VH-VL binders against C2 domain-containing protein 3 (C2CD3). Designs and how they scored, part 6

Target 1, 169 residues: C2 domain-containing protein 3 (C2CD3), of Homo sapiens (Human) (q4ac94r1171to1339)
Amino acid sequence: SSGLLDVGLRYRRSPRTAEGVLAARTVSISVQIIRACGLQAAAKALAEREPALQFSATVGVNASVTTHLSFLPQGEQRRTHPVACSFCPEFSHHVEFTCNLVTQHCSGEACFLAELLEFAEVIFAVYHENTKSASDIISIESCKEYLLGVVKVPTKELLIKRSGITGWY

## First folded at step 12 (VH-VL; from q3 with heavy chain T105E, light chain A50D)

Design q6
Fold by ESMFold2 at other seeds, look of step 13:
Structure q6 (fold): chain C 169 residues (1-169), chain A 122 residues (1-122), chain B 107 residues (1-107)
Amino acid sequence: as target 1 above (169 residues)
Amino acid sequence: QVQLVQPGAEVKKPGTSVKLSCKASGYTFTNYAMHWVRQAPGQGLEWIGGIYPSGGYTHYNQKFQGRATLTVDKSTSTAYMELSSLRSEDTAVYYCARGGSYRGESRAFDIWGQGTLLTVSS
Amino acid sequence: DIVMTQSPDSLAMSLGERVTLNCKASQSISSYVSWYQQKPGQSPKLLIYDASSLQSGVPDRFSGSGSATDFTLTISSVQAEDVADYHCQQYYSYPWTFGQGTKLEIK
């Protein structure tokens, strides 16, 4: 639908000596999920297609964000704390993915990280959990979550931009 | 036509440095890694390192660590290899070679330059 | 480092004979092997990639096979123009490494 997500990505190599010696064989990719906005329009549009979706049009949605790297296993996915009752939630969430410089691709082919970063992406998914009523509180049933939107940020700019990638998406 | 063009020869004294060039043409420079391989007279092939032009990401053979530096100039589609603290043992032909396609093509070295003969002597 | 060991170091063959060159990796490297031909005074030329795939423009008398640790390059009917050094190379993990080479001559 619509909405914006303010994120930051950084790629930090292991320190190198003046002689170019690689001090470690791993790197860190830092992902910051700062905030979102414009979720009112996204929630309204989704509610037209999802009859069970519940949110307060006056106060907001109950948002959380998942993130993962497209070349890492799904078990590496991370999730923010939920932020209740907002159309512009502030997450201020930081996650760090540790990657090997040489990895095995899903086809079993040995790959180095630069090849993966050229064509990979960081995927963010924004979810809403239904607003509970007094009736829902009495129920032991699990709350359902709804996908408000997906943001994909290509990682290839990390190969070029020394300060990383930041901004609204 | 895809090609890699290198100077034919360089002569240097021990203790100095050299910066060898490799000019690529006929393909999108940033879609492939560039590697450097040397061959001493009568010897086998020895991988020095590789660079990915789009991000400048590099790998080095530990044997050359601290002495070899790989760079690129994307505006001229030219790769460079700088080797410092030269010794007579560095006398060899130095090749640039294209490999490591970002689009999942083979990582074999499918295009080679003609090589630069580096002679290190007093 | 993965060591690539080629055998034999050299051989001399009669025209039309079948030639088999071997390359052994010090650990399993799947099929991430390439073969290069290097004629005297020339740069290497890619013959085979991914252990068995023939590079475009290479005569089909050349073929490659093998996986894991043992790889072969075969010339089904050797020609005078095949006089060269032959190198195998692994690209399974850094650093990339080459075999020491096999010199092919015609007797």
Scores: ipSAE 0.000, ipTM 0.487, lowest interface PAE 16.2, mean pLDDT 80
Fold by ESMFold2, look of step 13:
Structure q6 (fold): chain C 169 residues (1-169), chain A 122 residues (1-122), chain B 107 residues (1-107)
Amino acid sequence: as target 1 above (169 residues)
Amino acid sequence: QVQLVQPGAEVKKPGTSVKLSCKASGYTFTNYAMHWVRQAPGQGLEWIGGIYPSGGYTHYNQKFQGRATLTVDKSTSTAYMELSSLRSEDTAVYYCARGGSYRGESRAFDIWGQGTLLTVSS
Amino acid sequence: DIVMTQSPDSLAMSLGERVTLNCKASQSISSYVSWYQQKPGQSPKLLIYDASSLQSGVPDRFSGSGSATDFTLTISSVQAEDVADYHCQQYYSYPWTFGQGTKLEIK
């Protein structure tokens, strides 16, 4: 089997203000990146086209995971620290994305959340990272990373699952 | 065939408000963000804000927070920008522009309206 | 806010010359930069997205490059129809911001 990610997704609605009127509506999507496994197969497959990966594909990758919501700016993506030299890293990383929602013609936060979640995805990208140093930020090749795989998790199941979504993908 | 149609001009007095329209055609309106950008005489382009028609998710440039309101009418595929408490410095061409989709890879503004010239004068 | 600084503010070129326009971001924005051409009396037109990807229908004499903070738009052999203002724009983080523009003229 190819590599897998163990993740969890949850959301919360913004509370009302002390005055009982919310100045702006917010939704927080909590993402937990727990662990991965099976990364050696992905690293070996990529090493067939990327000679720089030959060593890492045999001894272990320095894995990190980025995550972002499909409708937010790319600068809002988050990233785990790398876990060195492993094909089955444990990240235990928690990320929270917040966004403001405004309605013109729907009543209730549940209506907006349903429309938002119907089309959205949480996107995970797993990378092998080279070691970074202060001198590397000056050079044209300041850091090097290799994409091992991408996982997309639709958010529409959050409409049904009260405790959120968890599992291997 | 994909196009954004805006009225050519609007004239308003200071202290009033204006609601500018942008009619979209040739694509699925609810799949893409709509953004508003203005260009004052002799000045560069300035982003006002954007709206995702599905769900009504908006984000504003803080410079316009509290004065600009973005809305859509999904049944007519029309986006609106309302600007309140107008002042002479709001005189500019106002563009609507199509941006990123809910699942799109690029957020660049690939389709622009022709712009509406708003003149704020006594 | 991310400031996008363009240089030069204006330039005049002979037909057929190579033109290089620069755009510098006040912080790293990866490759989330677009370039627009705006002819007099017209709306902006997308030329380049994601720093180096050529928009469909744009002549291949246009190219983009750069990452992190320093970006360029290159016209390999400038034509009379290229007389316009050129704007760079970042879409890395809200608010979206544009450079002040570069005016290209033909001598």
Scores: ipSAE 0.068, ipTM 0.663, lowest interface PAE 6.6, mean pLDDT 81

## First folded at step 13 (VH-VL; from q6 with heavy chain H59N Q65K)

Design s3
Fold by ESMFold2 at other seeds, fold request of step 15:
Structure s3 (fold): chain C 169 residues (1-169), chain A 122 residues (1-122), chain B 107 residues (1-107)
Amino acid sequence: as target 1 above (169 residues)
Amino acid sequence: QVQLVQPGAEVKKPGTSVKLSCKASGYTFTNYAMHWVRQAPGQGLEWIGGIYPSGGYTNYNQKFKGRATLTVDKSTSTAYMELSSLRSEDTAVYYCARGGSYRGESRAFDIWGQGTLLTVSS
Amino acid sequence: DIVMTQSPDSLAMSLGERVTLNCKASQSISSYVSWYQQKPGQSPKLLIYDASSLQSGVPDRFSGSGSATDFTLTISSVQAEDVADYHCQQYYSYPWTFGQGTKLEIK
């Protein structure tokens, strides 16, 4: 079995005026990355192909999580702090994606946000980050990180659930 | 050797528009977002907006959305910011700044142009 | 919009002193804060990103700390070339916003 992420998603519209018209044309999608567990199995599986991970797969990984909203450019993704040497890290990290009600796909095409959220997802990628050795000062060694797993959470339910979406994935 | 080169100065009358340029060199233009920040004389910094050159995705400070337009020309690695309906309050230095990489790196502005002084006066 | 409030507005320090500059956000912004140095007549230069990460080429006498709403930039031993305006910026949510700046002088 693979590891799990404990996350929360919340959708917040701008306040409405007395006439029911939105006071501003923006929406925030708040994401909380709470914790992960069960990362040892993923680390061991990856270590079979990558010998540099064999020590970490035994003692603990230096985990971080990227968060990407599928219709935004990749440059809009966010990254947690790394949590050292654990298979069950606690992140307690918050990120916010600000979107207009009339918004753009990352290709630049204009869309209504509700249409995008119907089929969109929040994509979480969990990485292990190796510590640098003395010999990795040259660029080729300086950014070693290893993908442990990917979690995708559909955003469709945010259109109807006022309290948001929380849980393990 | 990464550089963002901007014209030194522009003078415009109120009610007109200006299109400021920012030529990038020394890196892959389409791999990073380009942002525009202004600084009125003796004042702080104010973010205008940003653009991802690869797909043309833009974000604007709503203070400027009706007046500011960000574009790119990928063939010349040049970013543009057009500001319309100019007012004397728009007199400022306008910087372009690189940030928001396609790879999800930090979104801090790590490279800045030298700025263009826009003067709006009659 | 998230308001970033810097303090003090200005200060004058002797060479070699430890300097602490403060930046407070109007709401929690995790650690999405950068610090810039702007010398007279120059464009801003990135010092610190993600609240505490030192930008390449920046002297290690500069450091950043803080989370949530309260952030600091520290210069462990101020030098003459550190005379500048210092700006904090949040990139937690759009629009990006800057603090009003702190002017550092050597007395």
Scores: ipSAE 0.577, ipTM 0.823, lowest interface PAE 1.7, mean pLDDT 84
Fold by ESMFold2 at other seeds, look of step 16:
Parts: C-alpha cells; sequence; structure tokens
Structure s3 (fold): chain C 169 residues (1-169), chain A 122 residues (1-122), chain B 107 residues (1-107)
C-alpha cells in the first residue's frame, strides 16, 4: 500500500443569487483536495525505474494533484499548484465542476446527471513535477512529471448524501 | 504562427441570424477548447460559450442559450457561432478565443482572434 | 453567476510609477483568475493566469497575486505602452465572467 489523499466532495444546487436565479437546472460538484501523505514509498518505487528521481525519493517530491470528473472532457480537469519538497504536502485546494441536470458526455451526447453520477467517479492523479536545472539546458527539455498514484472516488453517494463525502483514500 | 482568423464585419437586420466563423491554424485544433466572447461598444467582455472540438461538448452562458449555437468543422479547423433572433443590443465585436492548455486542462484564453464587428440595425 | 468587481474604474499614472489594480470575486474561486490587457481597437491579450503565473512573452514588470476572493495585478514601473483597459476573469465555474475593467492612462 502506498500514500493517502485527504479529500472532500460536495454537491450543490444553482450558482445564482435569489435576484438572478436561473431555472434550477445547474448543479455543481465541489471538490476539496486537502492533503496527502506517505508519498515516499511511491517515489522510491518509481526511483527504481527512474534514476533521475533518486534524490527526490530521499528528500521530498514536488507534488501536484489533478482532479477529473469522469464524464467531462479532459480539458475540464483541474490541477493544484505544486507543493515543493514534501512527502506530506498540504494543498488546501478547491475546484468546482458545473453541470446541468441534463448534461453532456465528452462525446456531446445528452444524459441526465443522476444517471451519470450513478456510475461516475472523481479521479485524482498525484504527480511529482520535475524541476528544471542548469545541467539539463544542453538536452531537449520540457516540463516532465511522474505519476505517483491514482485515487478514484465514486460519485453515486452524492445522490443520497446531501452533506457530502470526506475522508482519506 | 498560432492564429485565429475571423471576418472583419457583418451587417444584419433585427430578427435575422448570423453565423460567425473562426479559422484556427498553427496548432492541433482538437487539443483545445474554443470560446466565444463579445464586447459591445464601450462595454466590458461577456462570455457566450465554449466548445471542445474533439467531442462537440458545449457549455453556454444561459443568457444566450436558445439563441447561440456553437459548432466546429474539424476537417477545416474552423469554429462557428450562430446567433439567432438578432436585436440591436447584439451589436458588438465577437471574438473567438482559445482555451489554454496546461497539462490537458482548458483555462485562461491565451490566443484571441481579431474579432468580427456585428452591426444589427434597420 | 460569480461577479468580478474591479477597482478603480480608471486611473492616470506618471511614467515609472508602481500601479496596483484590484479584482474582487463574489465568492471564493481558489486561484482561477486571469488578467488581460486590451489596447484601444485591439483584442485582449493574456497577461496572468492562475492568479500569479506570468504568460510567456509578457514583460516582468507585470505580476499577479491573491487567492480566494481578492486579487491584484501589479505593474512595477508603468511605461507608455501600458495605456490600456485591464480585465480580470474567473474560470473557476461556469458561466465564466469578467470584471468591468480598469482603464489605465498616462498623465
Amino acid sequence: as target 1 above (169 residues)
Amino acid sequence: QVQLVQPGAEVKKPGTSVKLSCKASGYTFTNYAMHWVRQAPGQGLEWIGGIYPSGGYTNYNQKFKGRATLTVDKSTSTAYMELSSLRSEDTAVYYCARGGSYRGESRAFDIWGQGTLLTVSS
Amino acid sequence: DIVMTQSPDSLAMSLGERVTLNCKASQSISSYVSWYQQKPGQSPKLLIYDASSLQSGVPDRFSGSGSATDFTLTISSVQAEDVADYHCQQYYSYPWTFGQGTKLEIK
């Protein structure tokens, strides 16, 4: 077993005030990415295959987390700022996914939100982000990231739990 | 090299429709969302909607839902916005703008077309 | 809808002065804020994204800061070519919305 991620998920209705209320046809899924821990084991496992990670696996990773709602396009995913040099980063990051009650798949096909949430999931991916250095200037360089782990949280309980879902995963 | 090219102007009568085009070049069209923003003379910017070309997923500002339709033609790397039931209040510059990509996410508008001036008058 | 309120509405500055422009969101929006410069007769140009990240090709005199509800754009030493309207925009949740703008002039 490796690493844990502390998150919260909440379903909310209508983003408008009473004066500007849209017909109650929009909802949001609010996601809080609080913190992670235990990332050293994942970093060490990767360093066995990626020698460039050996230093980070010893001293700390530059962790960031992507969040994606499975029925939305990849472009709707969100990413935290990286937290430098830690195996137990604190993110305290909030994202929101806005959906209509009748919403679209990535393909553009219409579906009722409740039908999608029955089998959907929020997908969290934890990455180590490479730090660009002077020693790498000679080689062809781009931002490089290494996947440390993936956490998937089913959304079906949002259909029944008004106060939301929270915990370690 | 990355460009969004729009026609300069359109003139229409109230009650008619217009279909504005935005031709993209210099990047992979299906990797980025395309958005439409308008600006009435002397006024601020107003988001109309966005489309993901690869799957056709759209999101609209409710103010325009029912009147605005976003489409793409992937073979020509062209985005379209159709606005129906035109009124004089629709007179504005209409921009297309690319939703930027940061490791696969669509966000801020990093490339803008030069805009099409739509004039709606009798 | 999330309302973005900019202040001041306009200002006039001397060359070389430090300028701060403010943008306040009607709810917490994390750091999902961008800033645009729009010169007369031109399209907007992205300056800052994610509240504080400088867009490629934008001069270092521009910087952004803030989180949650209060955001600022700073120009460390105003130059003549900085005469423009400046807009903030949130992309935290749909519909995406812009502030009303701040007009910057040189005295």
Scores: ipSAE 0.577, ipTM 0.828, lowest interface PAE 1.8, mean pLDDT 84
Fold by ESMFold2 at other seeds, look of step 14:
Structure s3 (fold): chain C 169 residues (1-169), chain A 122 residues (1-122), chain B 107 residues (1-107)
Amino acid sequence: as target 1 above (169 residues)
Amino acid sequence: QVQLVQPGAEVKKPGTSVKLSCKASGYTFTNYAMHWVRQAPGQGLEWIGGIYPSGGYTNYNQKFKGRATLTVDKSTSTAYMELSSLRSEDTAVYYCARGGSYRGESRAFDIWGQGTLLTVSS
Amino acid sequence: DIVMTQSPDSLAMSLGERVTLNCKASQSISSYVSWYQQKPGQSPKLLIYDASSLQSGVPDRFSGSGSATDFTLTISSVQAEDVADYHCQQYYSYPWTFGQGTKLEIK
């Protein structure tokens, strides 16, 4: 595996009270995408199949990261802005996922969330966004993007801050 | 042509319910979230909730808890919002809005319906 | 809930002037902000998403900037067709919330 992704995960849980437990619908999970490193190996591997990326694989990639919780719809995905021309980008990006609890056969919010998180995952995808030439940026269309790697992390380690993540070839 | 079509007006009495429709066309209905936003006369915008048509996943503004219900009919590409126990304070224009996809996010409202004016009075 | 506070509440501008509209979030929301234009009697129209990205079909005299808590919509040279209410909205955390709006008029 090559490349590392430094992330932090934290959740915020409402204090349980007798009157409010069944009515509570909102729990937030905060994801911090801090930085990546070691992206050159992934960029070089991609450049073997994509000649247009040969220069970026030598000089630096325009990296961005998407993050998605496996139990939320894909449209709840979040994305950093790209960090230009680096193999060790600093993102310092914060996102918050609002988790909705829809089942009512249990009396506690924490009970449902803990069971949901048992085999759920946080999925991180690292992209290179190729802006290419100045003529390409004048167009209305968005720039091309290329997947550098994917990391999947089990959510049962939610309180444990990650110092780095590996997950692409 | 991407568009969201809503009926122009509804008049209801307090204590009743209404089911507002939003017909989508020109895009793949199940690929985007659908949201509902209201605007009382001369006032700002207030988010009611959203639904992902493919799986039926919903989010609601807590202010409307228990009164608002979002549904979809995938076969007709139509979203519905039902509001129960109507009050005079519910008099507003109700918009449907597509959660636009850009850079993988389906959250900004890139297409809006023209709105349905709901009047609640005796 | 995240409160979005817009300023000014209203303003009147001469044609061709530069307009700056502000939106402040009650907490950091990264860049998860959109701006809408709502002309009298019409539904809102998306201008700016992700704080600074211009929506397709929107004139390039519109621009957005800011991050974290302070966001700005700028109209470089205001035109008569820009008479509208302008709303900012956050989509960082549910519930989605809008600012109270800024009314722009031409004098």
Scores: ipSAE 0.590, ipTM 0.807, lowest interface PAE 1.6, mean pLDDT 82
Fold by ESMFold2, look of step 16:
Structure s3 (fold): chain C 169 residues (1-169), chain A 122 residues (1-122), chain B 107 residues (1-107)
Amino acid sequence: as target 1 above (169 residues)
Amino acid sequence: QVQLVQPGAEVKKPGTSVKLSCKASGYTFTNYAMHWVRQAPGQGLEWIGGIYPSGGYTNYNQKFKGRATLTVDKSTSTAYMELSSLRSEDTAVYYCARGGSYRGESRAFDIWGQGTLLTVSS
Amino acid sequence: DIVMTQSPDSLAMSLGERVTLNCKASQSISSYVSWYQQKPGQSPKLLIYDASSLQSGVPDRFSGSGSATDFTLTISSVQAEDVADYHCQQYYSYPWTFGQGTKLEIK
């Protein structure tokens, strides 16, 4: 449990429109990625096996966060731009996943979005981007990212709490 | 066995409301969506809306524009449909029907109640 | 709303004949179609789901086919007990909608 990520999740019905057929068939899941803290411990732990991280683990990481809904394809993943040289980056990032109310299950069967949310998770992955210009290590590849941690937030409470889920994880 | 039990008939006057019940038995009530479908005399079937009992999530046919309200009582495994501002054209048989589950089963309506005849007149 | 259009509106068949009932969707709905049999004064009974899957307890003379917009219910050898109204229904997107029905009678 090294480091924390401050996030918010909301289950949004489509805005009221003049009986639009498309609006009645869609729902938005809004994800806010606000900030992180305590990333130094994660960076130091990883640097024990990744010498290229030793400098960043003492000075600051170039953090970015990916967001993925567990029932959506990998191509629906979203990423923040990196925040340079910090162990407490502030992202202030908002991403919106538009979902159909009736979606295809892995078996090809139609299902209600509410069924998917009962067992689903929002998955956040925090990376450090180690660029060529940020490192004096000649033998290492110049463009590589390192996974600092993963945060998973269950979506089932969105079915009950209309105002959404927010907090540190 | 799996059953959906509905009262046989209701008679109401225009402008009033009715609350129809559907008692489920023989299965885990919270694992399946419950839908309401009506059929006017000599007419086809018309979907009113559906509710998922676990979270209370609902979807309504916009044709009813806020007149229909779906609820459940999980402790008695009973679904309810309230229809307000009744009109004579609301005279129909009202069915409850079980939809799909978390197990990924089809959303088809595989179990139907016997229907409640609602008559709106006079 | 997705409109489901059935044809014909009614037909009369001799016992043992093959009958084909059609249902057309106003947009592509993959295979999310079900077929129901409804006898006078009774509630609908599910026959076919997901366009082609036979519901448990339904005689195998019933079959379904189709995809996207065009769907068919087939009765391979019609029996006297098959006299009923037949409805198709889509469950691809809300609102769920039914066809207007096809009445099947025996000559």
Scores: ipSAE 0.000, ipTM 0.475, lowest interface PAE 14.6, mean pLDDT 79

